# VH-VL binders against q9nrl2r1430to1533, part 65

Target 1, 104 residues: q9nrl2r1430to1533
Amino acid sequence: GGVHELSAFEQLVVELVRHDDSWPFLKLVSKIQVPDYYDIIKKPIALNIIREKVNKCEYKLASEFIDDIELMFSNCFEYNPRNTSEAKAGTRLQAFFHIQAQKL

## First folded at step 23 (VH-VL)

Design p5g
Fold by ESMFold2, look of step 23:
Structure p5g (fold): chain C 104 residues (1-104), chain A 124 residues (1-124), chain B 107 residues (1-107)
Amino acid sequence: as target 1 above (104 residues)
Amino acid sequence: EVQLVQSGAEVKKPGESLKISCKGSGYTFEDHWIGWVRQMPGKGLEWMGMIYPGDSDTWYSPSFQGQVTISADKSISTAYLQWSSLKASDTAMYFCARQTFDYKDAYTEYFDYWGQGTLVTVSS
Amino acid sequence: EIVMTQSPATLSVSPGERATLSCRASQSVSSYLAWFQQKPGQAPRLLIYDASTRATGIPARFSGSGSGTEFTLTISSLQPEDFAVYYCQQYDDWPYTFGQGTKVDIK
C-alpha cells in the first residue's frame, strides 16, 4: 500500500487503543491467567502486535490490516460468551472500528 | 534501534527512598512489558516483576511483592522501580528488560533487550 | 515456583572446541526457555528463545535444544568472546526464574 495508507493504519490503531473498550485487546491473553485460551484460539492477535506490524510495514494491502483487526474481534467472540465484559467491549469497539474504517 | 537507558548509579543510606528509571526508545514503549531483574553482588539473576505500560498491568514475584513499586509513565516512555525505605540488603545491580513477541511462526513472548543496569549501594 | 538447575557450575574449554551446557526444570516448561550470556559488568544478552530459536544477530555456533524439563545450549566452536556466564531462564509460569548460571572459562 501507499504511504497515506500506512499513516491511516497507524492513526486507526491509535484511535482503537485510546478507546475505553480496548482493554481486552491491548496485549495477548495470558496463558497463565487463562490456561485454556490457546486450546481454543489458534490465531491469537492483539492491538500491540497489529501496531508492530504497521510500524514494520508488514501490511501490503489494506485488506490484510482489516483482516487482522477483524480476526481480533472474531477471537474475542469465539472465546467469550456474549454476556461477558470482554464480549460486550468487543462489540462496542468493533462498532467504533467500522465507523473509523469508513474514513480510510 | 531499540534502546533501554537506565538512570545512574546511586549511593544511599538505609531508610532513604529511591526511584530509578528505565527509558525506552526505538519502539512503541506502551506495547511491550518491561521487567526488572536484580543481581546481588557476585550472584545470579532474579526476576522482581514486570509492567505493561499500556494499561499498567503489573506482576510481582512473590518475594518482591510489597517490597518495591514498579510503575511506568508511557507519555515519556519510562518505567520505574522504587523503594520507600532502602535496606542494606538492597545493594545490587538492577536491570530493566523489554519483552517482545514473535508472531511469524508461533505466537511467543520473550525478553530481548536490556538496559545497562543501575548499581544501587546502600550502606551506613 | 519452577526451579532451574544448570550444570556444570564451571566449564573449562579450549578455544575452537565445543561447549555443552545443561539446564533442567523442576517441572515441564514446554519450550518456554531462553538462554542469556552475561560478561562481567554488562547486562545479559539474549542468545536463544523458545528453546531452540536463535535471537537476531546471534552467531550460528550457538544452538539450543530440548523441551519439557531438559535443555541444552551448545557452542560448536568457542571463540575468545564466548567466555562468560550463561543463564537459562523459563518463562512458562510466573515468577519467571533463572538457573544459577554456568561459567565458561578458558582451559
Scores: ipSAE 0.830, ipTM 0.931, lowest interface PAE 0.7, mean pLDDT 93
Fold by OpenDDE, fold request of step 24:
Structure p5g (fold): chain C 104 residues (1-104), chain A 124 residues (1-124), chain B 107 residues (1-107)
Amino acid sequence: as target 1 above (104 residues)
Amino acid sequence: EVQLVQSGAEVKKPGESLKISCKGSGYTFEDHWIGWVRQMPGKGLEWMGMIYPGDSDTWYSPSFQGQVTISADKSISTAYLQWSSLKASDTAMYFCARQTFDYKDAYTEYFDYWGQGTLVTVSS
Amino acid sequence: EIVMTQSPATLSVSPGERATLSCRASQSVSSYLAWFQQKPGQAPRLLIYDASTRATGIPARFSGSGSGTEFTLTISSLQPEDFAVYYCQQYDDWPYTFGQGTKVDIK
């Protein structure tokens, strides 16, 4: 994308990372700590990966960036029951994201 | 260009404390684990532990648990390895290394870049 | 911890010859296996990750194969700069562990 779009993606990722509910999403789930995670989640992703893709200019469209963020949340809700801290954090962070994404 | 630059060689006596550093550049420091590896003179490589600067999540190898402290300051892209009381047996080369990830294939994480090493000599 | 065992301890080969290094894991590490090269006074350099993927900038003469508990690093035609110590390392389970190394020296 253009320089302005890249900047917007960078800023949004920073805001997501700084959010109090970002802790489940900062890095990939450890298969050492969660052995069955990758049996269930086939397209793992996290904010560090998304930021890397932004840094490498891999997002040509805002929709691609949004799709990865939504995938990140989808993975969280697929693996974590609704009453878990992870799912609750994800719900709040996703709501925040949806508001911020309107500015893209 | 990704670089890890470690602090200079140290000459210490047993019982002294020490904190060595590893500064990353050329990438988003907080998004990659930093590991520490010990190599005693003429010996092989040993993982000591690793830290994720983004949330300070820290893992220690059992052999080094309680023996050293790993920390990081993401504001200056620096990771640390420290001893409260050095032993002669701590004499070794210490490397820091960055863990990256392959998100295009199997989403695996591996260590790719290494610091130049910090030689620590502990003797009476 | 997972014990990584390399063989042989020392491999003497002539320039231009094929070198085959073995690495065995005490339990399956899937494909979470890396190979490093280290020369005296230098930091280790990543050669192979995920058992068979060559790192960026690594010559094609280096190749890795295997999965589970048996792994192999092959140098198809040894160059003078390839004489060094080679380590395998698993990252399937914590703590991550290295093999004891194989020294490749000139015959």
Scores: ipSAE 0.906, ipTM 0.954, lowest interface PAE 0.5, mean pLDDT 96

Design p5h
Fold by OpenDDE, last read:
Structure p5h (fold): chain C 104 residues (1-104), chain A 124 residues (1-124), chain B 107 residues (1-107)
Amino acid sequence: as target 1 above (104 residues)
Amino acid sequence: EVQLVQSGAEVKKPGESLKISCKGSGYTFEDHWIGWVRQMPGKGLEWMGMIYPGDSDTWYSPSFQGQVTISADKSISTAYLQWSSLKASDTAMYFCARQTFDYKSGFTEYFDYWGQGTLVTVSS
Amino acid sequence: EIVMTQSPATLSVSPGERATLSCRASQSVSSYLAWFQQKPGQAPRLLIYDASTRATGIPARFSGSGSGTEFTLTISSLQPEDFAVYYCQQYDDWPYTFGQGTKVDIK
C-alpha cells in the first residue's frame, strides 16, 4: 500500500512507545507475573491497545484518546507506589505526554 | 489482513544449528506477542514459548527452557526460533502464532492468527 | 503446569449430527480457554476464545461453554469441512497448555 503520513494520534503513540520510560506501559500487565493486578485495576490498558484503537480509528475525538492515555497513567499510579520504578517512569512519561498533547 | 509467514522446511542432521523465522504483516508487529508451538509427527500441540517484540520480553515453557532460543527483530516484523544443536527428537512441525487482546470485554489475551508452519526434519 | 484433558479421544459423527467435545482442566482456568480446529497439513484455527466467544468468521454452529475446570465445544450440525482434530488450550497460567485433542471423524 502507499505511504501514508501518521495522524496526530499515531505520531504521539509512536513517540510515547519510543520514550525511555515507556517500558511499564508497552503491554498489559501479566496476570501471571502480577496475580493481584486485575483485582485492583478494573480498566486495564496499555500503549499497544491504545495504538490498536488508533489504527482502527476508534478515537473520534482527541478527548477520547487522551482519556485512554490518562487512564493508563492512572492505573500505574493506583497500583504502583510513588517510589517504584514504574511510578517514576510513569511520572516522566506523563509529563512528556502532556507536552506533546498540546500538538493535538 | 493479518498474516504470519514462516520460513521453509528444513532438513538437518543432529548437531547442526538452525534458525527458523516467522514474519508478521497486516498489523503492528511489536505490539503483539508471538508464540511458538511444536507439533511432533502425529502428536498434539505444545507451547514452547513466546516473545513480545516491543521489548523482547521472552517466556519459555519449562520443557523448552534452555533447549531453544526465541528472539525477534521488530524492525523487520520477524520472530525467530533457533537451536544451537539439533537432535533427532526435534523433528516436528513448528508453528508461530500471534497473541491478540480483547480490550472490549475482559481484557484477555489469546492467540488468533497462526503461521503455516515450518517442518523441521532432523536425521543422520 | 495445568493439565488439559479432552474427551473423547475420537468422536465419530455423521454429517448433520450434533458433536459435543469435552475439555477438563486440572485446576480452574476461569474462562481463559480457547478451542482450535486443525485439519491435516494445516495450522490450527481459532474457533472459540474466553470459553464462549466465537472468533471472527467462525460459523454459528460452533459454540463454547463452561468455566473453571469443565468446558464444552459443541458443533450443532456437523458439516463435511468440520471433520478435524480439535484442541482446547488454557491461557490462565504459564506455561500455556493444550489438551491432547479430540479427533472428529465421519461415522
Scores: ipSAE 0.905, ipTM 0.952, lowest interface PAE 0.5, mean pLDDT 96
Fold by OpenDDE, look of step 23:
Structure p5h (fold): chain C 104 residues (1-104), chain A 124 residues (1-124), chain B 107 residues (1-107)
Amino acid sequence: as target 1 above (104 residues)
Amino acid sequence: EVQLVQSGAEVKKPGESLKISCKGSGYTFEDHWIGWVRQMPGKGLEWMGMIYPGDSDTWYSPSFQGQVTISADKSISTAYLQWSSLKASDTAMYFCARQTFDYKSGFTEYFDYWGQGTLVTVSS
Amino acid sequence: EIVMTQSPATLSVSPGERATLSCRASQSVSSYLAWFQQKPGQAPRLLIYDASTRATGIPARFSGSGSGTEFTLTISSLQPEDFAVYYCQQYDDWPYTFGQGTKVDIK
C-alpha cells in the first residue's frame, strides 16, 4: 500500500544519498559556480529536493518518484560530457538506482 | 515544526577560542544550507558564510575568510561557528539561518528560518 | 560584492498610513531579493522572497515589487507591530549582502 511504498521511497533515497557517487546530486547546482547551468537545464532537481517531496508525500505513484530520479540523471548527462567525473559518478549511481528500483 | 536553536550567550576575553552552535530540528538537516550572520551592536546584518551539512561544502564571505571556521555535524543536526582567537571587535550577536528551496516555483533558494541568536561579548 | 543600499535610513509614519521602503542593488540581482523585519532583541523574520512573494504567515499588507536593481517594500496600512527595522538582502551572488536597513518608527 501507500505506506509501504512511501517507506520504500524513503529508504531508496537514503541509499542513494549515502552512495559514494552521490556527490554531484546531493544539492542543486550553484548558479554562482556554474553560471550557464540553468540556461541549459530547465528542470533542475537534486536528491535533497526529491527527499523533501518524499517526506511531504508528494509522490502518489512509484512512476512519479522514478521520473524525478531519472530526470536528475538526465540533467547530469545533458550538462556534463561523458568523460567528466560527474557523468561517470552519475552512470554508476544510476546503475545502482536501477537495481534498487526493481524492489519497488 | 522547523526550529533552529542556538547555544547560549558567551562572555570571553581577547585571545580565547570559542565555538558556538546551531541545532536544527523539524526537517532533514543535511539537506539545507545553514548560514551564519553577524550583527554588531547597533549595526546591520552581515553574511559570514554558509555550509551544506550533507557534504560540508562551505562558503565564506571574503571579509570573514580565515577569520572564522564554519562546520557541521549532520549526525546531531548541528552547525558550528568558531574562532581560534577572539578579538574585542568580535563582540556581536550571531544568527544562524536555514536556506530552503522552492521547487514549485523556479527552484529558488532563500533563507526562511532563523535561530534566536547567540550574543558573544569579548572584553578584557 | 553587490552593494545593497536602502532608503530612507529612517521613515517616520503614522499608524494606518502607507510606508514605502526602497532598496537598490549596485548591479542586477534579478528577482533574488528578500525583505526581512527585525525587532529589538529578535532575529530577523522573512517577509518577502523572490522580490514579490510573501512568505507564509505574512500579512497581506506587506508587498514587494521590483526586479534588477530597484526594489520596493510596501506596507499598505502600518500597524503598531510593524514599527521595526527592515532589511533587504540579495541572494543572486556570493557573498550574499544586506542593505544597511530602514528604521520605521512612529511619527
Scores: ipSAE 0.891, ipTM 0.949, lowest interface PAE 0.5, mean pLDDT 96
Fold by OpenDDE, fold request of step 24:
Structure p5h (fold): chain C 104 residues (1-104), chain A 124 residues (1-124), chain B 107 residues (1-107)
Amino acid sequence: as target 1 above (104 residues)
Amino acid sequence: EVQLVQSGAEVKKPGESLKISCKGSGYTFEDHWIGWVRQMPGKGLEWMGMIYPGDSDTWYSPSFQGQVTISADKSISTAYLQWSSLKASDTAMYFCARQTFDYKSGFTEYFDYWGQGTLVTVSS
Amino acid sequence: EIVMTQSPATLSVSPGERATLSCRASQSVSSYLAWFQQKPGQAPRLLIYDASTRATGIPARFSGSGSGTEFTLTISSLQPEDFAVYYCQQYDDWPYTFGQGTKVDIK
């Protein structure tokens, strides 16, 4: 551990987590609740994992951070049909992310 | 350093209510499940349930469903286990534990850190 | 629920000797299997996760093997501090379940 200054990545993750449409993305999908999820999604990721990577300074470039966020949305749209609440939330959250990412 | 610190030992009578706590530190509390485990005197370990503080998603083991309430307050990094009416058979050690995730290999989730335990004694 | 069965119930071993503990699952748990050590008056301590990966800070003398329904914890050379109760635990399905434990005591 250690004390670190809040970075742009940290701030953006906080904003994503606090967003009303973050609920499908807060944690990994449970294989118990969704048995076929990991048969389809091969690179699972969620905001808690992304935040952990930020906290551990694992992102050296903004592009790496952005890639993980985009992967998170890509997974959502791959698994969830367009009319699902998850996909709709993802669409809105991704739009928000694209606006905020301009600050990076 | 990751730590889970639980509230102190409790001595209660049957019929009384009780709420014990587990405070996490050294990590982002809302991003990890917190589980509760019962260990009756001289016996093994039993999963009671778990909660994800980030969204309050809560799972109970069937044997404990309706018997206890698990909750969390992420603003103070604390999880709770409570009884509305204790029984003598609730006498046990209760542990909280943090679930982590291995995102560098198989993306598995396992419990790595444990609280020191809270002894609950219920007797007339 | 998935039933975890450990054997033997008690294992008496001399310091420096090899200890082999078994854990069986009533159905496949893949590699979602952890081993814990518990000493009197203490909380369980994670030793192994994902069947064969040592947790951070765990001595190399501890090793886990197996998959599916049969698992083994091996202590290559027992140290005085290793005498304790050991539990296996599956996290493949809810509710998560522990074995009944194996007590490793001094011979």
Scores: ipSAE 0.904, ipTM 0.952, lowest interface PAE 0.5, mean pLDDT 96
Fold by ESMFold2, last read:
Structure p5h (fold): chain C 104 residues (1-104), chain A 124 residues (1-124), chain B 107 residues (1-107)
Amino acid sequence: as target 1 above (104 residues)
Amino acid sequence: EVQLVQSGAEVKKPGESLKISCKGSGYTFEDHWIGWVRQMPGKGLEWMGMIYPGDSDTWYSPSFQGQVTISADKSISTAYLQWSSLKASDTAMYFCARQTFDYKSGFTEYFDYWGQGTLVTVSS
Amino acid sequence: EIVMTQSPATLSVSPGERATLSCRASQSVSSYLAWFQQKPGQAPRLLIYDASTRATGIPARFSGSGSGTEFTLTISSLQPEDFAVYYCQQYDDWPYTFGQGTKVDIK
């Protein structure tokens, strides 16, 4: 709640975006490059959308913010087989996120 | 308040190089695609290409592939369109536009804000 | 590339009356269709996205409909500021493409 949580959400998104393994999550998957993605993933989300929601003060609770970040990882693991570069990046970034999220 | 401000009008000769700019403000610049659109005198609108400044992912329309370079410098919130060698047929108005997303109504992406345009005149 | 064909090329309408603009795609674009307004010497302005959703700040007299290959922009009770050129644009497949435009003139 309040201005301190919003600053923490903003900083955490900055740290996630700067992480080497953020590349699958910066923006939404292209339906043109990956035509079946949106047949499988019904609640798409990415770091750019999460950052916009933070900037517009749309997260009222830390749990709402955490839920969107976890949804982002869940989508990655649902669509991508575990041996793909995307899934491996997701695993590493999620581990980093869990450490940082304990500070919220 | 989202704004896209383009560089000023240009008068050039064939064979010269040119780089025009589009500066975004009032939003997180690196999180939104920037596209470039050409409008030849008295004609309609044509997409030239677009770039995602966050990772430099760049797409060109086939007729503009190899004819122009689209780039961005996210540290100064600026996208660029450039020619290495201008032709008279490059005389046109050039617009930049920002893509955004609507995550409240089933999640869509669309171009919402446009720069004011940069008139480029190429004449012998 | 998906060809977008607008009709008519020019539409003459009196203030206060209805204008109906058509846009046809050479193949289905689902609902990935936007409408833009452009006045002389100005940048395009987004009116409608996703075929029927009004952009923020666009008056209710602008409405869009259609899906697949045929789309319509309706402008009810035309105002003096509505006389302009209107473009449809598909964003289903790359490259994104515009129609050639419909000019709405005062009659």
Scores: ipSAE 0.855, ipTM 0.937, lowest interface PAE 0.6, mean pLDDT 94
Fold by ESMFold2, fold request of step 24:
Structure p5h (fold): chain C 104 residues (1-104), chain A 124 residues (1-124), chain B 107 residues (1-107)
Amino acid sequence: as target 1 above (104 residues)
Amino acid sequence: EVQLVQSGAEVKKPGESLKISCKGSGYTFEDHWIGWVRQMPGKGLEWMGMIYPGDSDTWYSPSFQGQVTISADKSISTAYLQWSSLKASDTAMYFCARQTFDYKSGFTEYFDYWGQGTLVTVSS
Amino acid sequence: EIVMTQSPATLSVSPGERATLSCRASQSVSSYLAWFQQKPGQAPRLLIYDASTRATGIPARFSGSGSGTEFTLTISSLQPEDFAVYYCQQYDDWPYTFGQGTKVDIK
């Protein structure tokens, strides 16, 4: 994307990070704290990595940016049972993301 | 350009408190762990602990747990290392370092940039 | 706590020649190993991470190899600016730990 599209990606990431339910997604899951995570999740991603990719202009299409965000939520729902705090936070943040992504 | 700038050298007496700082620039400060490393005179490097400024998640090496406080203020892109009561054995060079990630090669995390160091001298 | 042991403690090498530095871990660290260079009065400089990946801006004469418990840093043609202390560091388990260092001196 263009300069305006990259600014929109940046702003959306800022809004996601500021959301109260961002806490499971701010950084990659620790292999030390959660030893089996990387046995199950093969394409890990988090908001800090997504913001780094935005800052480096690595997203060429809005679909690539959206795919990384959706991968982040998909990983959360794949690893975490639905009744966990992580999955509940993921559900709420994903709903917020879908509303905000209408601007893309 | 990524840069970590530490506060200046300190000369203190045993029992005094001290807070030294590490200011990051040229990147999104809150998205990267900041670690603190001690180097005693003529010795090697020791990890003291690290903090993720985005959520204040803080890890201490066992030898330093309860001996220092690591904190961050992401609004001014600054991490801190603090002693409530210095000892002569705290005389050392202290470095901060930034952790980053390589998401193109298996999503690995490693420390890439370092501050210039803060010399702390504790003597009567 | 994972103990990192470096050998030799000091390595004397002539400029233009090869330096080979060894690092052993007390248990497997997979490939979660970094190499740092430090000159007197300076901060450490990252050379290699993930056992074999050169950090940005590091000359091709620096290479890392190994996995598990045994790792090697090779400087294929030593330059005058390469005389320093070299540290390995594991980041597989907390606390992260450094080796004691290998000093590379001019022969």
Scores: ipSAE 0.830, ipTM 0.930, lowest interface PAE 0.7, mean pLDDT 93

